# Designs tried in a protein design chat: VHH binders against Coatomer subunit epsilon (cope). Part 41

Target 1, 300 residues: Coatomer subunit epsilon (cope), of Dictyostelium discoideum (Social amoeba) (q55fu2)
Amino acid sequence: MSDDILFESKNYFYLGNYQSTINEINKKSRQIIEKSLKAESDYFLYRCYIAQGNYDLVLQETKNNRGSGEDPTIAGLQLLASYLSKPDENREGTLITITQWISDGVVKFNYHLQVIIATIYFNEQLYDEALQILNNCDHIEGLSMLIQIFLKIDRLDLAQKAYDTMKKIIDPDATPALLSLAWINIYNGEEKLKSALSSFEEMAERYGPTPLLLNGQAVCAIGMKRFEKAESLLLESIEKNPKNSDTLANLINCYINMKKPNEIIQRFINQLKTLSPKHDWTSAVNEAEALFEVSKSRFN
Short names: E, the ipSAE of ESMFold2; O, the ipSAE of OpenDDE; V2, 0.75 times the mean of E and O plus 0.25 times the DockQ between their complexes.

## First folded at step 18 (VHH)

Design l8 (from a18 with Y107W Y108F; framework vhh_etentamig_d1; at its last look DockQ between E and O 0.89; V2 from the best seeds 0.00; counts 0 for: pae E 5.0 > 2)
Fold by ESMFold2, look of step 18:
Structure l8 (fold): chain B 300 residues (1-300), chain A 121 residues (1-121)
Amino acid sequence: as target 1 above (300 residues)
Amino acid sequence: EVQLLESGGGLVQPGGSLRLSCAASGFRFSSYAMSWVRQAPGKGPEWVSGISGYGGRTYYADSVKGRFTISRDNSKNTLYLQMNSLRAEDTAVYYCARSPDYFPSGWFDYRGQGTLVTVSS
């Protein structure tokens, strides 16, 4: 029997089922006595609160974490919560703080802090900085992020190398490993799309249909030209989280392929611009315009 | 097809400046580390400078550090090398090169035709 009492909590967390993560940790709270285990469970709890948008809860519950004896991981969670609550306002101060922490050497061996910092860098489209923080990482979440970043920047060759490393040093059945393989299969396309879709469906059946898993299924369905299935999945994802930029971007792509009226597509483009005015907006607009130009040429 | 086309070389006096450009096409420019490599007459190739795919990391050989600045404009698919305080020892054919790694490395999978820089007297 597994000795990691946080195993199921982590699997829920990595798939975006934050409420089930919280419930599982609370269910096992009597067994969480050791200081290091309590610190790890608190890390995942606060990550869940942040993912749910409960930034003030994190800041209030950790307000005593300050001064010379502060826990760097909790400080990282405070920084992430503060940054995400007001990204435009807090961007500069957040990046300065990260630079100082790197210079002070508190990041190099703190795996949770590395993930937190890489998340902020990724949100700011500072991909070089995110890759540098995650360089040579040997923990499952960091390797999963590394793979995601390499796929994002169109480097399948590097994503594959990172996945090969992941297989050697972690359980390939852990949910971040399953997600990483599914993403690589999406990138490869064609017959691999069916394998990726099956993997997302199995994870959703076991751990619940989260926006992350619904988006994964929808991307597979779009690639297989099953646009009605993709629409259904994306509308379910919107109901679970109306502010998920990936869901809106995928829905725009889906509706362009279904040749929906431009007024409908433009409405979703405007919503995406409001939620994510940076690179996500530019990518979604450029993709939509390219697909429309192809469609115009086919009508002639 | 991957294409790298250098320009901006020429004859310059010691202490002068030149700006080299490399126009890239046929690949997603921002996904690859790029380098400048030079080869003086009768010598082997020498790595000069490198830059990561999005430009957040730059690297320089000790011989050019402080005098040369590498940059890239991913919107124009162009790599640059600003060369200041030029010396006779900088005379070489300068090549832009693509790295298979995301960060610059000592090996390259594509190289341009080169542009000659001559620093005389």
Scores: ipSAE 0.201, ipTM 0.661, lowest interface PAE 5.0, mean pLDDT 86
Fold by OpenDDE, look of step 18:
Structure l8 (fold): chain B 300 residues (1-300), chain A 121 residues (1-121)
Amino acid sequence: as target 1 above (300 residues)
Amino acid sequence: EVQLLESGGGLVQPGGSLRLSCAASGFRFSSYAMSWVRQAPGKGPEWVSGISGYGGRTYYADSVKGRFTISRDNSKNTLYLQMNSLRAEDTAVYYCARSPDYFPSGWFDYRGQGTLVTVSS
């Protein structure tokens, strides 16, 4: 891994530091000569641009001979960019395209495309489809995503199993592996929260704080009943990305626990609903709304 | 405690239809793939059909493909099996089963007490 010219870039990427990813790749651009390495670097660059909301940039660059429709990975990136630019409008067409690609067998052996498709499915809460597409993935990012999905659907046992598989084939000190373990530890209960928190903090120290890492820390803090700490972390996350749905959701949860005024909590709920209408509301928002309704019934 | 309770079994003529239900409790129903398994007298258990946790994917044994339809209502924690064009060979006790794996497999960690389906003229 030490010989991987994209090692640092990848780690920045996995942790959600997309600008640092871009900067690092650009810094190493003169060393990226091999065709395969260039393709990989482009993949991560485009992923970063997409993550930053630069959908048109990706679409334009890939048309300008940096990628062709002949490369399934590039096609996937185009699809992802297009989809995310207008999720409601492009949902149906995107899903049809994915179905066709799966049928054509184009996805089966393409790790990057699998991750892209799984991301789309996950965004649409199509967890069955996402899990299926990643079922035979032996790549670190795919496995990490698989673990995330299992945790999302409250299958800690399957998440653990996936992690065990990951450890057999991937360095457990790899960033996605560390993240995966930290996430699993959050779900394992109070005894593992300190470990998870330490992991997030270490990664933040090495690669800089990101909304991903800050949310991880905040969730740990909430679990440890350190709500003031959680608040601070989440507010920092908001400053970095005010449109991060996880941050808002966690902040709502935190403020409920802190017994903040309902008006404040409602503001964040409204922001979250506006930002992410398809957000899974199974947690803090539903609880908050239920509490508000009860309160209204008592005072109206 | 995980509980699975099958219902809807009975006597039906060949070519007839029957709908089985399974009421689940004691776990997050949508997080688990569910299956129907049947056991005929003197025979081993046979996997019949499976459905993913969110119902996006369904699976069928070749013996029932085109005749049976598996479905679920996660809001009601209920699994269904619509059986059409029933045959004598479909006679069995039908069990609702939870799969520990996310996708249906031959492995189950819980099953109900079963409901008897008898297809006879």
Scores: ipSAE 0.742, ipTM 0.903, lowest interface PAE 0.6, mean pLDDT 91
ESMFold2 (binder alone), look of step 18: mean pLDDT 84; pTM 0.863

## First folded at step 19 (VHH; framework vhh_7z1x_3)

Design o1 (from l2 with Y59W; at its last look DockQ between E and O 0.75; V2 from the best seeds 0.00; counts 0 for: pae E 6.4 > 2)
Fold by OpenDDE, look of step 19:
Structure o1 (fold): chain B 300 residues (1-300), chain A 121 residues (1-121)
Amino acid sequence: as target 1 above (300 residues)
Amino acid sequence: QVQLVETGGGLVQPGGSLRLSCTASGFRFSSYAMNWVRQAPGKGLEWLSGISGYGHSTWYADSVKGRFTISRDNAKNTLYLQMNSLQPDDTAVYFCARSPDYFPSGWFDYWGQGTQVTVSS
């Protein structure tokens, strides 16, 4: 592990600290001589830019400076950037392109491209497609994403199985493995919440708090009925990224549990709908809406 | 408790059509692959078709490909099998079965009671 020049950069990335990833990559740039490492560095760099909403930057840089047509990974990044810049407008074209790439066999042995495509599928709630893309993935990021998808579709057993597979081929102390376990532990119930919380806190301490980690902590806190703590964490997350849909969803859940005024909750619901109209609404949000409707009916 | 209940079986003439339904309960329906399996008299179990949890992927045995269509309505927790161009050799008890995985697999963990389909002149 000590020999991976991109080790720190990757960990920052996995945890959602994109600026630190960028900084570390830049710091190490002169030491990156090998072509394969350079490519990997560029991959994470562009992923960070995309994560930060710098879509045009990615599109311009990849077109002008690094060639777009010959590297499937770069093409994938371009696709991702383009898609995320205008998801509704670019949805159909993006999916067609992905289908073509799959047909062409370009995706099968490119784990970066697999993750990119799976990300797009996940965003579109195309879980079947995402799972198919990741089915034979032996890469740490892909496996972690696989676990995430299984949890999203409420298949803890499959998530656990995937994690078991991960542990056989990847160091269980690797950041994505730790994250995966923490997520699994959230779903395993009250007895494992403390463990999950500790994991998130440790990672936050080491690599800095991120919306990803803060949400993880907040969900644990909510599960532990520490709602004030959850609120604080989620508000911090909002400050870091006010457009994070998970943060808003969890905050809504938190405020429901706190019996906050419906008007406040509704504001956040509206924000969430505006920011992420395709967001897979949590049961909590649906419940909240249902409650509001009932309340309206009673006063009407 | 997991429960699967098949309906829609009956007697049909050769060349006729039939739509089977399977209503699921006791689990998150959309999270599991579902299958149709049949057993003809004196024969073993035959897998016919499978569908992924969210229904975007489907699989068919060669014996029914082009004639049968599997689908699901996750909002209704219901699995369907549209059977067209039925033949006498399609006569069997038809079962819906859950796969333990998100995609159809070679084995099943839960079965319905089955519904009889008879194709005869």
Scores: ipSAE 0.837, ipTM 0.936, lowest interface PAE 0.6, mean pLDDT 92
Fold by ESMFold2, look of step 19:
Structure o1 (fold): chain B 300 residues (1-300), chain A 121 residues (1-121)
Amino acid sequence: as target 1 above (300 residues)
Amino acid sequence: QVQLVETGGGLVQPGGSLRLSCTASGFRFSSYAMNWVRQAPGKGLEWLSGISGYGHSTWYADSVKGRFTISRDNAKNTLYLQMNSLQPDDTAVYFCARSPDYFPSGWFDYWGQGTQVTVSS
């Protein structure tokens, strides 16, 4: 093809608009005739189904992918769907399988597997392992994940270095690059907050206001001390996904700054602890920092 | 101000064990790889071990592999070195050192003042 017919679909996907991703792929289905292109579109469809919680659909549609002729990318999608359906039950077997794939060299040149494995490692808070998988990834999605992990661990210098490398070899107008720059601008401080906000607003105008983009705007607004604007954005995000941990963490931060009654703030803290039970919010001095770090970690 | 303070050194018998600690302040501890380095009397610096920011990746010099274990507790901003099967040639000042990167590199940007370990014989 002279143009990437999946370009619009991938941009919707990277910004968390999973229904529009599915719609665009279906709209273009007549043009998706090559086997390799069909496999790529199926990858994004299955990723969308997983993001929507439709794990059984993925497992049913791929049930014949087994044995010596196994497609390793589809195997990765099956593993991700199975893991996310019952993380506590499937954690041990999933991590063993990942270790075997790495040892067997199956992951080395398959960026889909690299991204899938890093997602699982990140969900398990195995950040060293996620960074090791992504360190040599040369695909834009993997590079974007690497940047976000560096930001999460408060290494803006390493995030900037990774972004500078990314822009030399990847289209800087692709949505993962735009998103990475926007988050780097947030971490650089108030002089860049207006630029980050503008970028999130433009992406939301073009691709739809997803929880990912609304949370980005809200973080910018909080940093600019525009707490009423942040609240409005976060309430819109809750309407789209009431179980989004990043939205809850940002709302708690917003409400602390607005000095809302402690009873209201505690309800949201308890709700966030239910969704992310591994975090400890037992100290007033540590609560804002811990909640802010939870917000950042849910950026993916 | 970045500060690294080693404790836990002392006199120990050959074959004994000792656990060194290094407390960190002035930076986000979990964002940096940390290292142990020693200097025996009249000798140069010897890198012993390194550990990544969240501690799941570790590296050891051949001279200490199997006898020493590096670990970290990021909640306490503390780096540890468990030293087993100590011998007189382990006698040295032991330093805590910070890598500028998330994974260990050959360059260290901050050092502690060191703690003396003496294995008598």
Scores: ipSAE 0.066, ipTM 0.606, lowest interface PAE 6.4, mean pLDDT 86
ESMFold2 (binder alone), look of step 19: mean pLDDT 90; pTM 0.914

Design o2 (from l2 with S57R; at its last look DockQ between E and O 0.01; V2 from the best seeds 0.00; counts 0 for: pae E 16.9 > 2, placed apart)
Fold by ESMFold2, look of step 19:
Structure o2 (fold): chain B 300 residues (1-300), chain A 121 residues (1-121)
Amino acid sequence: as target 1 above (300 residues)
Amino acid sequence: QVQLVETGGGLVQPGGSLRLSCTASGFRFSSYAMNWVRQAPGKGLEWLSGISGYGHRTYYADSVKGRFTISRDNAKNTLYLQMNSLQPDDTAVYFCARSPDYFPSGWFDYWGQGTQVTVSS
């Protein structure tokens, strides 16, 4: 059977290789003729621009999407770009707009809009709201997000059920499915950590070593108590994106386990707090910071 | 009932090529990884290659990497093995084998009857 012509582009996208996503779409441009397929490819291009921080480009190129003929998916992309450009300033207006869209029923069968809204809710740590948007999702990105949220709230049983649903209707070779299984294996721990590590390594070999994949490998290595390997992976991730909050959080965790001097660890903690004060791992880092300060006080 | 039928074996000269086919029935072909395994005269089973349910991931034993190519056509429920640069030590019965899951594993739940490949001058 023929596969989705955007299959490889999406595989790059879900792994955070945004430039390769753009390149693959351009490589396939002669095959992207049908209007709905062109709209799908444009959606991923705009998502890439947003992920690269090019918010104004998205807003400028879609500026004619307004009024009674407004495309809800493009409106969602505009909202996401505006929100991410100034999250503190635009938070309240963004959440009000989302509530209005849900009430108007425009979200119910628009899977791209569901993903956009869930992304905003997830970034605001509004997990219950994100789960509500994704509850009966049968789209691969939505199912992947659902699995991530279930793992975050310690519901491995629900993450497994969502993965079983994904296996039945979506190509398990797609990178969101590979990522979902790898993260479920991490949460199962023990010998499953080696399986997860191998999966992240294989994806990095095929699709390029992105911060997402390097962080995944590092989490596996930390779980296996291979802290020197984890440090090497995390330093490579920093070289690719010095402002990746997950990389900083993982590096702090790694250095705590390596018993690095508190001064060094505190420097990275301060950097993480500046870049992402509401990061999921910030609470765990704050607890670890308090433990180190208590330890210093007891010996001095 | 689950059935796997290999075809395409035969006699070939050293350096030659063959393409094996395995036609599957009785199950949803795209839901399972498929594999090629061979047994040379007087030897044990040797796994050669595996392919995921939609064919996006392929795996090869070092002994055949670069010479053999696995593929599948899910519309025809057929698995293929293109074998190039064949040598006398490739002489064996070649089996199509199904993995119990979407990705290849070291365990196979269903096997074909095999097809003979002989490389001799």
Scores: ipSAE 0.000, ipTM 0.163, lowest interface PAE 16.9, mean pLDDT 83
Fold by OpenDDE, look of step 19:
Structure o2 (fold): chain B 300 residues (1-300), chain A 121 residues (1-121)
Amino acid sequence: as target 1 above (300 residues)
Amino acid sequence: QVQLVETGGGLVQPGGSLRLSCTASGFRFSSYAMNWVRQAPGKGLEWLSGISGYGHRTYYADSVKGRFTISRDNAKNTLYLQMNSLQPDDTAVYFCARSPDYFPSGWFDYWGQGTQVTVSS
């Protein structure tokens, strides 16, 4: 099996270790000779930059080096970078562009572009559209994302089905498959939480702790009523990325369970709202707010 | 327990309009595709329309396309069918049905009791 030169890079990427991804790609750059491999390398590189918030860098580099709007994947990356740089301002234009691309048929056979588009849709809580884009995907990242979406909309059964499909065509030991299973296991309840936790821990040990993995662990810990552990994990996640909305949301949940002072919880809620006003944590926030109201009523 | 309850049926004149409602309970409404199906006397079940979980995709049978509009309010756990330009052949019991998938698939796992729609002069 020709050792995928990008194997390590990809795994770092899937787990949210973007800097390690970049470093590995750079380390292997001299070995990346094939055009297709280079394209894939560039894809992950730009995705990392985007994930790190370096939108202008992506836009400038892609403009200068690959100015020919001819590569749909690059165009997708540009779109993603542009969108994320100013989501509110660029939302409409972005969605129009996506619609056009879909109509033009350029998305159907480009799994990278599918993932990019699905990501945008997911961010906008356009789950129908995201699911539609990924419905017939046979690629590992798309399938993993599909599973994530199903879980997001509380369809464990569909997530499981998607995972079953995934296992037939993708190595179940692949990082995205392991992540998918871990996420599914979180939803399967207490009996599977340990398994999920172990999976996250193993990946963290191998590839380093990331907000993604730390949140996974934290959610498991919360489910296991290990709130102090969850807090520790989430605080570590904050240190790594203070603008991670999942971390904040989970921390809010954790602190609610810990019966932390309402003032503290409210601060994090405010941060979350500021950071990700579109983040579908409305339920969690609403729950927290409801609890606060009840508490206020008891003291009035 | 999953429950679907249709309302809004009745007697209307040809060319008239009617709005059906289906109230869902016992599951996360927004996570499931919903459908309208009808059964006319002596006829089999006919799928009319479907809508995705979050309502961004709608589907129609040719028989009702342009006349019927499916919609949903997930905050109210309610499915709607706006029926315009009703004809006598639209006379049937109308059912709300849940699809097990996120998109309508032609398969249904839960049904309401139905509501009678009669179109007559």
Scores: ipSAE 0.849, ipTM 0.940, lowest interface PAE 0.6, mean pLDDT 92
ESMFold2 (binder alone), look of step 19: mean pLDDT 91; pTM 0.927

Design o3 (from l2 with S30R; at its last look DockQ between E and O 0.80; V2 from the best seeds 0.00; counts 0 for: pae E 2.7 > 2)
Fold by ESMFold2, look of step 19:
Structure o3 (fold): chain B 300 residues (1-300), chain A 121 residues (1-121)
Amino acid sequence: as target 1 above (300 residues)
Amino acid sequence: QVQLVETGGGLVQPGGSLRLSCTASGFRFRSYAMNWVRQAPGKGLEWLSGISGYGHSTYYADSVKGRFTISRDNAKNTLYLQMNSLQPDDTAVYFCARSPDYFPSGWFDYWGQGTQVTVSS
């Protein structure tokens, strides 16, 4: 067909609704005929499997992607799956491979590889390297990730400039644009927190209340000092994914502000330390270390 | 509130070495690219070197490449310039400067007072 068959799949994916992404792709599988469209749908399907922790499924289904006919995008997905399956063990080899790909010039115009590499760099807190890769990315996911990294490194001014540029080439109603604006509004604080909360709630109503969207709402609620509301949202998020690192980090912050007993807070801190960063870049809002430093100042 | 203070200048013989320091305050140091710039007697400003916020990307003017090394210690909010094989042409006031962009771009929004480096004898 001549419509963007993957439009809704992408919206679900960027908001962390991976099962709906898979379902939508499968629902339209007979319409996905053209080779480049099939490759695009496979990319998002494998990204969903990786986000669900199904690393071996990705590696097994792509096992014939070897040798001289290798698809660089599939190679990137294999690297991401392998890295996330054992980050501590595979870190060095993964970073060496990325360096080689950059040197060989295979990354320069492949936006899927750019996003994959930036996700790995971000997970390793190599922000200079992630920003370098994304500096010239003109794809919606890469631009959204760029904005999130600027927010993470406390450069709201650069995040705002990047969002203003993003608006010129991307529909502001696309879900990565809505997420970017909502997070910029969180960082501005004050009256903007209500606007961000409303945006997260509307996205959750349209696309499902994923851990990503529940965490966004909870951060807004914490900023507005609505700690019981934030707790309710975070408990709903745990119910959907009890291993979500952002949810645990936000719950720790919420409970510190509610002055819960230290042994309860320490239990969640230990749980968070046990988890490795596993979420994709769309869920890469990770404030655990910043939240812990804020909590130390509150208890000094 | 932004404050940049250079130290470590002085008199050195040709072929000698100096290490300059720049202490930063009033902003989140690791979030900004930093630069070294110099002004020789009777000449304009010359950009020498720049470094990204986390220090993983470094940049050098051709005139100092191989002789000068930029680095930073984000825990101490301090920028460094190790200068080796100094020549009389390196005589100048050396400034640290902050970039408004994340990577060095040739534009600077804040400057230190400068430190004098004199290469003679």
Scores: ipSAE 0.462, ipTM 0.799, lowest interface PAE 2.7, mean pLDDT 87
Fold by OpenDDE, look of step 19:
Structure o3 (fold): chain B 300 residues (1-300), chain A 121 residues (1-121)
Amino acid sequence: as target 1 above (300 residues)
Amino acid sequence: QVQLVETGGGLVQPGGSLRLSCTASGFRFRSYAMNWVRQAPGKGLEWLSGISGYGHSTYYADSVKGRFTISRDNAKNTLYLQMNSLQPDDTAVYFCARSPDYFPSGWFDYWGQGTQVTVSS
């Protein structure tokens, strides 16, 4: 286990436990002396703040402490924070900036920036662009995201291929690799659902339940027709983050399967639309559409 | 079963335009790159254009760049090729072909039957 001082912090981060990430980084702050390590620490710290919705904090801190737009990663974080603070308003400007950065060649060798950009693209359902950014990535987070995108676009075969590549260069026991496999296994069918579920549960046990992990478990449960279990997991996820779009989408799916009252389902649909109007929820939407005769375009 | 069906071919005069369509079935259309390839009489296959699954990325051979436009409607499972400024040397059978990857890779796993395009005065 490489004595990576940020090992625990990173794992918490990958699993969506942002507060634990922050706490661990702070705990280890005195040990972080090397400039490169500090930069990495800051990267994850700011990512956590962003994930928690503390956009202004990131923008202010990065402006005051690292005011020089000289670090592309920091610039990326600023961009991400700005974008997420007002996605509709800042969309165009953000995309223009990204295009410029790509043109300038500042993205090609910065895997953090790649992930940031890919995240923005993913959020905007610009999957082509996201895939292009990550196409030559050899870093664990980027590869995991690549796999996620392939799954999102219903290319299990490509996801598997990417995972195979990942295993050659990254420890398969690494948290992002485990997550990737678990996600792939969800798509591989009923026989692999148990494996995926176990993986999510183990990670939750070790690093704490997160919306990410709870949703993973819930999806497995749904696939296994364990709807009550799924409901419980998803409700727990809601408690942790009521604005998690995945949770809502999965809950909608779960409730459809449970034949819950249409009024209840519709409420969650409305919440989802409000929360993530641009999010592609193909599976949940399809089921909802079938139930409520809602146009697919309503969720795009 | 994967099926690709080309339509829209025909006889046109030099300088004319034609729009080809390819209707896909048997697979998740949006998840695959699609291509147009042609074969002229006595010549080999020539790749013309490709488009990514969601259609945000397009690619063209130099021979057709600026004249042909590839597009797709994923809701209709249809691939298009708008051909402008057609020339006699554009006379060929035009094929729709699927790439196994999300982006065009120059490799194709499924083909349509083709549609004849003839450019003649």
Scores: ipSAE 0.841, ipTM 0.938, lowest interface PAE 0.6, mean pLDDT 92
ESMFold2 (binder alone), look of step 19: mean pLDDT 89; pTM 0.909

